# VH-VL binders against Probable Brix domain-containing ribosomal biogenesis protein, part 16

Target 1, 157 residues: Probable Brix domain-containing ribosomal biogenesis protein, of Methanosarcina barkeri (q467k0)
Amino acid sequence: MLVTSSRKPSARTRTLCKLLSRFIAGRCMTRGKMGMQELLEFAEGGPLIVIGEYHGNPGELSFYDEAGELLFSLRFTDWYSKELDSYWFSGIEPKLAGQGEIAEAFKVFFHFQRVENDKIDQLPPSSTLIVVGENDIDFMGSGKSLFKLNLRGFKKY
Short names: E, the ipSAE of ESMFold2; O, the ipSAE of OpenDDE; V2, 0.75 times the mean of E and O plus 0.25 times the DockQ between their complexes.

## First folded at step 6 (VH-VL; framework fv_azirkitug)

Design b2 (from q16 with heavy chain A59K; at its last look DockQ between E and O 0.10; V2 from the best seeds 0.00; counts 0 for: pae E 16.1 > 2, placed apart)
Fold by ESMFold2, look of step 6:
Structure b2 (fold): chain C 157 residues (1-157), chain A 124 residues (1-124), chain B 107 residues (1-107)
Amino acid sequence: as target 1 above (157 residues)
Amino acid sequence: EVQLVESGGGLVQPGGSLKLSCAASGFTFSDSAMYWVRQASGKGLEWVARIRSEANSYKTYYADAVKGRFTISRDDSKNMVYLQMNSLKTEDTAVYYCTRETDYYDFSGYFDYWGQGTLVTVSS
Amino acid sequence: ETVVTQSPATLSLSPGERATLSCRASQSIGSYLHWFQQKPGQAPRLLIHYASQSFSRVPARFSGSGSGTDFTLTISSLEPEDFATYFCHQSSDLPYTFGQGTKLEIK
């Protein structure tokens, strides 16, 4: 799968694009003047995530299926921990935890292995994990939060 | 092909300073984290410093042994990474290698390409 | 910090023999273990990354295995150019650490 941005992204938006793509074992690219069909070709038959901006900051993720149909979007503010500075991404798909409609949308979109909340502490140290909470989505590595999306809205299409 | 060429090594007295340079080519330098790793004669490898890409705000990291004495920096317009070494000690005597981090979607590797190294000798 | 320990320190073998080099981590590092070859006066060369994946243009006689804490580099049939020092290196957590090396010598 492919992660890209709106046209002319800010530095923070480019940072999130690269970070998110590495976390989900996907690809990140600069959008430039590309339209949807070109983006789908670069996604190589996989789905597509587009990062939108609000006042020069990343503020929206839009999730498209492999046919280019918009499935859902998230509005958020981003947050990055200092733990991220010491972390190395494995290239292995993360596991998914959490409950609610966003967790179900993620399950359908990503197809990552779900894990029970009570089993998280038993995962190997190398594990990466997306935890969908009520107010945030926590991207965790080695048992620590690396970055989060603090939720401001969710819309299905 | 990926090329890394170190320079700036030499003989210096304890307490002295040196600045190492590494010229990079054959890859998109501005997207890579860059490292200095050293090796004293007959010893193993020891990382020294790391500088991240612009996307990660050029954050720097140092081994405890060099913290406060060494400064890593980069110039993406010239494809250069530098190591300013101050207050040098005899324990800093080593071959200093420039190396890069790589991150591939299909797998991850670390320190995939190395320069040939530059020798720093600190003695009175 | 995560210590990686290599054994043996020196391994004396003849061309054509099978070499088995070990690396043990002080805590689980998953598959974040990499193997390097270094000849005297030369820079290290990446052989195996992520425990078992061969790097570009590495001969098929080199293979890696293991996960968690115990890792092995195997050279199935030694050639003259394989006599060198081999390092393992972990990238699971900072500080990134290297083993002290196994010197593979000709007998």
Scores: ipSAE 0.000, ipTM 0.459, lowest interface PAE 16.1, mean pLDDT 84
Fold by OpenDDE, look of step 6:
Structure b2 (fold): chain C 157 residues (1-157), chain A 124 residues (1-124), chain B 107 residues (1-107)
Amino acid sequence: as target 1 above (157 residues)
Amino acid sequence: EVQLVESGGGLVQPGGSLKLSCAASGFTFSDSAMYWVRQASGKGLEWVARIRSEANSYKTYYADAVKGRFTISRDDSKNMVYLQMNSLKTEDTAVYYCTRETDYYDFSGYFDYWGQGTLVTVSS
Amino acid sequence: ETVVTQSPATLSLSPGERATLSCRASQSIGSYLHWFQQKPGQAPRLLIHYASQSFSRVPARFSGSGSGTDFTLTISSLEPEDFATYFCHQSSDLPYTFGQGTKLEIK
């Protein structure tokens, strides 16, 4: 899994790229002047997540398949927890919880193990978890919120 | 073609000072974080300092071993990076390399091009 | 700090043989591991970035693999010019750190 961004991303966008890639046990890279075909090649045939910007801030996630087809996109505003300051990512794939179109899209895209809401408390303390809510996507580690995407829109193609 | 050329190395006594320079060319200098990395003879590589240009200032980071003694700076108008070394110690003896971080991230990039290095010898 | 440890310290092989170099991180660093080649009197040369991505002009016989804590640099068939010291480097956590190096010498 490759996470990249728009050209000449802001510091905040770069931060999200790093965090998101680490969280999903993927890889982050600087796009630079690379086009979509080059990105796909760099992704070694894997899917691609592109972070787009809105007024200099990360504001969109675009999810592309192996063929470079846009599958779906999210509009959001980001929020970061102070817990990030001391958190170490394990490199282990996160679990996925939540319901709805976005959760289903994530399931298909990431192939992460899905966890029912009533079983979240049973996860090991070291587990990472993506919780898809009605208004936000919460990226959790060690039972704490690390960062969130406040949902502004969802589009499936 | 990316080029980095270090200069300013030499022999200095303990407690002395020295200023290294690195001339960069072949890329948009202001967009890149620049680093000094040193290597003692027959030893491994050690990160020394980092500097990145921001909108209205420069952000610097230092290895613990050189904090308070070394100062990294840059002149984007001249494509130059500098390392002011004060209160030098014998353990600072090394070849000092100038290198750039390829990625446009604040961190987590990689060093794609290096200068030839300049030797700093701290000895009585 | 995140420590990266290389093994073996010295590797003695002959031209044409396969070389496998290891780099282990004290904690997970994802894919933020890079490989350098260094010959005596020269600056380090980037070979692999982000664990598995070959840098420009690097021969195809060089490849990198791994994620998390365990990483490998492989030279499929050694050429005479490949005998040098190889360093791994992590850029996941500050301070950035380098491995102590693996010296690949001719048997």
Scores: ipSAE 0.014, ipTM 0.603, lowest interface PAE 8.7, mean pLDDT 90
ESMFold2 (binder alone), look of step 6: mean pLDDT 89; pTM 0.906

## First folded at step 7 (VH-VL; framework fv_iratumumab)

Design d1 (from p31 with heavy chain N58D, light chain A50Y; at its last look DockQ between E and O 0.13; V2 from the best seeds 0.00; counts 0 for: pae E 8.5 > 2, placed apart)
Fold by ESMFold2, look of step 7:
Structure d1 (fold): chain C 157 residues (1-157), chain A 117 residues (1-117), chain B 107 residues (1-107)
Amino acid sequence: as target 1 above (157 residues)
Amino acid sequence: QVQLQQWGAGLLKPSETLSLTCAVYGGSFSDYYWSWIRQPPGKGLEWIGDIDYSGDTDYNPSLKSRVTISVDTSKNQFSLKLNSVTAADTAVYYCARLDYEGWFDPWGQGSLVTVSS
Amino acid sequence: DIQMTQSPTSLSASVGDRVTITCRASQGIDSYLTWYQQKPEKAPKSLIYYASSLESGVPSRFSGSGSGTDFTLTISSLQPEDFATYYCQQYYSWPLTFGQGTRLEIK
């Protein structure tokens, strides 16, 4: 799975690309001069996420399937916890929790193992977890929020 | 937790190349961008540029033609080179971690660079 | 580039005083503004991010407010360790830019 951005991204967008890719056990690549076909080849038959900007800040995720078709997009503002200062990414795929249309889109897109909300406390302490809530998506490690995407919109294609 | 230590430079003559190195301790090197910022004596702060572990850089347009930032991932270090210095480049130079949102924390201890005329 | 202008450039005050420092951006920056404190011969230290959120370990006498173009840092009861130079910084767009600083000194 490949995470990238529009061309000439801001430093904040490059940082989110790196952070998100590590959390989902994927790869981050700077877009440079690459077009869609080249990006799909680097994704090696896997899906692709593109981070878009709003006034120079990360503000949109666009989710493409392995054929390059846009499946859905999220608009958001980002938030980062101080817990990230000392957090070490293990490269292990996260679990997915939550309900609703975004959670279902994530389930289909990522194929991460789903965990029922009432079973989250039973996960090992080292677990990484994406929790799709009503107003945000919470990226958790070691039982603490590491960063969030505060939702502003969702669109299917 | 995260700590930055910097060294290099000192007294330079006009036209020389400024060279500084910053080492990162405390285990977040690959997760962040790393920045250089300078402060002329008695004046404000100026962002010079940043780099990440993969070598991806962004530079202040006012300095882009003269600045190079590089990274050594085996040592968790990054470096600043500023070509063709003049007296206007006299400043304390800081390395710093760029937070995910865009401010700086923590900072290195600073290195005074003086360009004599 | 977004220009950040601080006011006043210099300020004299006594321990216990309430002080206010302002920062104005040349265009709207939402709330993407941080405040730093810098003591002589030391690196800057971040105090407030996102215009009003206190960094961990920063005393509650510090507060920030504002959005858009006009921002304020307030110290409600000045302490001896607060005499320093204060800078604002926008992180709305690149290049990242700082205000020229406000030097707060003992009266």
Scores: ipSAE 0.016, ipTM 0.608, lowest interface PAE 8.5, mean pLDDT 87
Fold by OpenDDE, look of step 7:
Structure d1 (fold): chain C 157 residues (1-157), chain A 117 residues (1-117), chain B 107 residues (1-107)
Amino acid sequence: as target 1 above (157 residues)
Amino acid sequence: QVQLQQWGAGLLKPSETLSLTCAVYGGSFSDYYWSWIRQPPGKGLEWIGDIDYSGDTDYNPSLKSRVTISVDTSKNQFSLKLNSVTAADTAVYYCARLDYEGWFDPWGQGSLVTVSS
Amino acid sequence: DIQMTQSPTSLSASVGDRVTITCRASQGIDSYLTWYQQKPEKAPKSLIYYASSLESGVPSRFSGSGSGTDFTLTISSLQPEDFATYYCQQYYSWPLTFGQGTRLEIK
């Protein structure tokens, strides 16, 4: 999986790109002057996520398939926990929990293992988990929220 | 583990063009920015500029008019040219990998460039 | 451009001492700060990133703190190999800029 951004991203966008790529056990790369075709080549048939900016801050995730087609996008504001300062990413793919259109879109896009809400507490403490809620997406590690995307919009193409 | 090896001329006369090259071994050349930093003798560090795989460059405004950074992706190399050098350009020049977020690691071994008449 | 100012420019200390170096940014840079250690005739080595995150392999006697404009590098118990020049660097915005350096000498 490949995560990138627009050209010359802001500091916050760079942070999110690196963080998100690590969380999903993917790669983060500089966008530079590369167009979609170049990005797809580097994605090597894997998922492609592009972070867009609003007012100089990360505010959109665009999800592309192997053919470069935009599948869906999220509008959000980001939040980061202090827990991130000491958190160690294992490189293992996260699990996915939650209901609704976004959760389904994530399931199809990432192919992460689904976990039912009532079984989240049964996961090993070292597990990472994406929890899709009604108003936010929670990225959890060691049973704690590491960062969140507060949802502002969802568009499926 | 990523390693950088750099080379180029070390002695120049005023008005000549500085030319250095850095080769990257190991790792993914396409995932990072690649930077040049210099350090005058006994002084601090100054960022010169960076380039990515696609050839997108960014330069220090103080040097922009004289600096050209280029990349050869087929060789995993990137180069620095600095035109119209003066004694003020005497420094150890480092190539370095610039992490996506903006710090340098690892560094090349450095190249001393002396400008003297 | 964002200016980084370190203090002191130089200091002398003994093995076992607690040492503190400060770095001030001309504007808010959040936590986008890295500390480097440089020994004579060597390239700088990264110690801390994001103001307080210890780089892999760096001894725990090194620590960083601060956010916004004021940052601190602390060596809790100075070791012989710690005598060097230290630099802070901001990566909040381009152009990337360094502090002028702090030379840590043996007393």
Scores: ipSAE 0.551, ipTM 0.861, lowest interface PAE 1.1, mean pLDDT 94
ESMFold2 (binder alone), look of step 7: mean pLDDT 93; pTM 0.940

Design d2 (from p31 with heavy chain D99N Y100W; at its last look DockQ between E and O 0.03; V2 from the best seeds 0.00; counts 0 for: pae O 5.5 > 2, placed apart)
Fold by OpenDDE, look of step 7:
Structure d2 (fold): chain C 157 residues (1-157), chain A 117 residues (1-117), chain B 107 residues (1-107)
Amino acid sequence: as target 1 above (157 residues)
Amino acid sequence: QVQLQQWGAGLLKPSETLSLTCAVYGGSFSDYYWSWIRQPPGKGLEWIGDIDYSGDTNYNPSLKSRVTISVDTSKNQFSLKLNSVTAADTAVYYCARLNWEGWFDPWGQGSLVTVSS
Amino acid sequence: DIQMTQSPTSLSASVGDRVTITCRASQGIDSYLTWYQQKPEKAPKSLIYAASSLESGVPSRFSGSGSGTDFTLTISSLQPEDFATYYCQQYYSWPLTFGQGTRLEIK
């Protein structure tokens, strides 16, 4: 899975691109002048996540399938924990928890193992987890929030 | 980068209490579990236990009854107490950082503790 | 508790040899396995994490594979500095446990 951004992204957008790609055990690439077709080639047949900006900040995630079709998008504001400063990503795919349209969209898109809410506390300590909440998406490692996307919008195509 | 420095008594008699301390430098003390691991001479590694800044501890069940790990957040230090030592407790004792995933890095320099009559 | 069993306990090899060390977990641990290298009078050094990810600065001749219960550490072409003792460690759950170690000696 490939994560990239809009063209000429800000430092914060680049940081999120790297962070998100690491968290989902994917790859991050610099968009440069590449168009969608080129991005799909770099994705090597995998799906694509594009981070869009809002006023110079990361503010949108667009999820494309292998054919380059836009599946859904999220509007958000980002939050980062100081836990990230010392967190080590293992490269293992995260698990997915939560309910609702976004959670279902994530399930279909990522194919991450699903965890029921009442089973989250039973996960191995080293587990990473995406928790889709009503108002935010929590990216967790070792039982702690690493970063969050505060939801501002969701659109299915 | 994070560095660990450890110290404590190296020679004990049976039934005495082992006491070691590890100091953490160059990193966030509150972000990790801090662990003790030992290695008898010529033998393998054995995890003793760990503690975080809040005092939350995990112990090896084989040693739980004799082990106490404590933390001094004001000094960025954590300590190991092992009661009622025997010759079987002779080992090099390491303090180490348990990272977020669950392996150890970095390690202290090790402390040889010898239990003999 | 999860028991980790390494094989072999000791191994003699020559420089240039391909070396394989195995580690078996008593239960599934997914990919939550780390390999360490330990030289005499030194603390262990992590080589591989997440079963197959190479630590920074570790030569590419080292590789790890496996998931679930069976894991392998491979040195594609043994170098003089590689003679040491190797340990696997699971970090799937507490208590954290190590394999008994594999001593790699020069033939």
Scores: ipSAE 0.022, ipTM 0.607, lowest interface PAE 5.5, mean pLDDT 92
Fold by ESMFold2, look of step 7:
Structure d2 (fold): chain C 157 residues (1-157), chain A 117 residues (1-117), chain B 107 residues (1-107)
Amino acid sequence: as target 1 above (157 residues)
Amino acid sequence: QVQLQQWGAGLLKPSETLSLTCAVYGGSFSDYYWSWIRQPPGKGLEWIGDIDYSGDTNYNPSLKSRVTISVDTSKNQFSLKLNSVTAADTAVYYCARLNWEGWFDPWGQGSLVTVSS
Amino acid sequence: DIQMTQSPTSLSASVGDRVTITCRASQGIDSYLTWYQQKPEKAPKSLIYAASSLESGVPSRFSGSGSGTDFTLTISSLQPEDFATYYCQQYYSWPLTFGQGTRLEIK
């Protein structure tokens, strides 16, 4: 799975690209001057996430399938925890929790193992999770929020 | 507790190549971009560029034609080369981590590079 | 490039004084501004991020304010260890740029 950005990304967008790719056990690539066809070639048949900006901030994720069809997009504001300063990413896929349209779209897109909300406490302490809530998506590691996307919109195509 | 140690500073003659190395301890080298910043004596700071463990670089356009930043992942080190130096390149050079919010913390201790005529 | 201009370039003050340093961006940078403190022969140290958020372990006498193009750093009661040079830095767009610095000297 490949994560990239719009062209000429801000520093915050570059760091979110790397952070998200590390969390989902994917890879991050500098967009440069590449168009969609070139990105799909570098994705080597894998799916693609593109980070878009609003006024110099990361503010949109666009999710493309292996054929380059846009499946859905999220609008958001970002938030980062100080827990990130000392966190070690394992490279193991996170588990997925939560319900609703976005959780279902994530399940189909990522194929991560789904965990019911009331069973999260049964996970190993070192587990990583994507928790889809009503108003945010919480990216958790070691039982703590690492970063969040505060939702501002969701669109299916 | 991430720590940066840098070396390679010295006295250069015009047209030589500046070369500095920075080693990263106590943190995840693969998770961040690593940067070089310089400060001419008595002047402000200038961002030179950054690199990550995969070799993804970004350079200040003002220096891009002369700058190469490289990474050695086996040693958790990254390096700066600046070609064709002049007296205007005299500065203290710092390595630093670009944190997740987009500024620098921590920094190396700095290396004075002097270019004579 | 976004140019960052600090004022004053230098100032003298006494222990216990209230000091205000300003930073002006050549275009809007929202709140994407960090303040650093630098002592001689030392690397810069971050104090304030997001224009007004205090970095962990920084004394509460430091505060920051502003958004858009005009920003201030305030030290409410100057201590001996606060005599240093202060820099602002924008992280709104590339390339990342710094102010030219404000040298705070003992009077």
Scores: ipSAE 0.170, ipTM 0.730, lowest interface PAE 5.4, mean pLDDT 88
ESMFold2 (binder alone), look of step 7: mean pLDDT 92; pTM 0.930

Design d3 (from p31 with heavy chain L98F, light chain S93D; at its last look DockQ between E and O 0.10; V2 from the best seeds 0.00; counts 0 for: pae E 8.6 > 2, placed apart)
Fold by ESMFold2, look of step 7:
Structure d3 (fold): chain C 157 residues (1-157), chain A 117 residues (1-117), chain B 107 residues (1-107)
Amino acid sequence: as target 1 above (157 residues)
Amino acid sequence: QVQLQQWGAGLLKPSETLSLTCAVYGGSFSDYYWSWIRQPPGKGLEWIGDIDYSGDTNYNPSLKSRVTISVDTSKNQFSLKLNSVTAADTAVYYCARFDYEGWFDPWGQGSLVTVSS
Amino acid sequence: DIQMTQSPTSLSASVGDRVTITCRASQGIDSYLTWYQQKPEKAPKSLIYAASSLESGVPSRFSGSGSGTDFTLTISSLQPEDFATYYCQQYYDWPLTFGQGTRLEIK
């Protein structure tokens, strides 16, 4: 799966593209001058996430299927933990926790294995986890929050 | 704790190529953008450009025609080359990590590069 | 490019003074502005990020304010260790740019 951005991304947006792609064991690429059709070609039949900007900040994720149809979008503000300074990404797909329509959309889009909230502490030490809450999405590694998307909106198409 | 150590030739003749290397210790090289910033003696700071582990670069347009930043992921190092130097390129050159929350931290120790006239 | 203009370029002040330094962006940058302090022979040190958030370990006499295009760094009661050069830096868009600096000197 491919993560990319608008054509002239800010430094913050390029950083989120890289970080998110590493967390989900996907790829990040610089969009350059590519349109949607070219992006689907580079996605090589996989799904696509596009990071959009609001006022120069990463502020939207748009989730496209393999045919280029927009499935849903998230609006957010970002937050980063100092734990990232020393964190080493495992390369293992994250597990998914949480309830609600965003969690269901993630389940369908990513196909990550679902984990009950009360079983999170039993995960292997190298595990990564996406926890979908009511107000944020928490991207966790080794039991620590690494970064979060503080939710501002959700839309299905 | 992340630390940056930089090195390279400090005295150049006009028209030579400035070459500096920065090594990253104690943290993830792959998760950040790595920058070069310079400061002429007694003057302000100028951002030169950055690079990530995949080789994606962004350069200051004022220097883009002369600047190359490259990365060696096997050694957790990145480098700066500035072609065709003149006395105007005399400065302290810093490598620095661009932090996700919007500032440069940490910085390398600085390298004074002097271009003789 | 987003031009960052600091005022004043140089300032003389006494210990105990309230000092203000301003920074103006040529375009709106929301709150994506960092203030640095630089002492002689040292790399800059971040003081304030996101225009108004104090970095850990920075004395509470430092504060930042502003959004959009106009920003201010304030030192409420100047101490001897505060004599340095101060820079603003925007991180809203490429290229990343700094103000020209404000040299704060002992009167």
Scores: ipSAE 0.012, ipTM 0.589, lowest interface PAE 8.6, mean pLDDT 85
Fold by OpenDDE, look of step 7:
Structure d3 (fold): chain C 157 residues (1-157), chain A 117 residues (1-117), chain B 107 residues (1-107)
Amino acid sequence: as target 1 above (157 residues)
Amino acid sequence: QVQLQQWGAGLLKPSETLSLTCAVYGGSFSDYYWSWIRQPPGKGLEWIGDIDYSGDTNYNPSLKSRVTISVDTSKNQFSLKLNSVTAADTAVYYCARFDYEGWFDPWGQGSLVTVSS
Amino acid sequence: DIQMTQSPTSLSASVGDRVTITCRASQGIDSYLTWYQQKPEKAPKSLIYAASSLESGVPSRFSGSGSGTDFTLTISSLQPEDFATYYCQQYYDWPLTFGQGTRLEIK
């Protein structure tokens, strides 16, 4: 999977791009002047996540399939834990937990292994986990929140 | 494709400071960790440390007290300094990109650094 | 630090042979292991990541297996170009650490 941004992204947007790509065991790229077709080519047939901005801050995730069709989008505000400073990303795909439309959309998009809430504590210590909650998406590592996306909107296309 | 070119002094005396620089071409500097790895002649590989575009570093504890890795984002370059070198620091030093999936690629061409009295 | 121990240190084999190299971690590292091939005076080349995932462009005769502490690199039918030194590397935790290497020589 490829993560990129809108053109001329802010430093914060670039940071999230790198972080998100690490978390999902994907690749991050600088958008530059690339159009959608070029991005798809760069993605080598894989799906695409584009980070959009609001007032120079990351504020939207758009999820595109292999054909470049927009599947769904999320509006959010981002939050980062100090735990990130000492966390090592393994490059292994995260697990997925949670319920609802967003969780289902993520399941279809990422094909990550689903974990039930009552089995989260059974995961290996170094496992990463995406927990889709009612008001936020929690990106967890080593049983701790690494960063979150506070949900502001969800649109399915 | 991404290419790494490295340079720096190859002959040092004990107690001097090793200084190497690696330049990144053909790719985004901000998307990856940039690492230094060394290999003594006829021996195995040793990870020295890495840095990202923000300047965040990770060091091998065995070398942490002597190692400084820095970055110049304006030039797409990152550097290695190793203080108080001894003969044990004689090695081929590689810069390399560490991918998110857990491998190094590409590598610089390597720099032989010899510490001798 | 996580110690990686490879075995054997050196191995002699013939073209066509099945070769197996082992890597053992001092603690569980799940599947966070990469295998490299290094030829003389060249930088290492990655072969397998995530313990068993073949990197693009690597011949299918190479395979990796294992999880936890014990890992294996297998060459199903050794080719002349496969004589080299092989390294395992964990990326489960900092610092990144390599095995001591396995030198594969022609018999």
Scores: ipSAE 0.034, ipTM 0.628, lowest interface PAE 4.3, mean pLDDT 92
ESMFold2 (binder alone), look of step 7: mean pLDDT 92; pTM 0.931

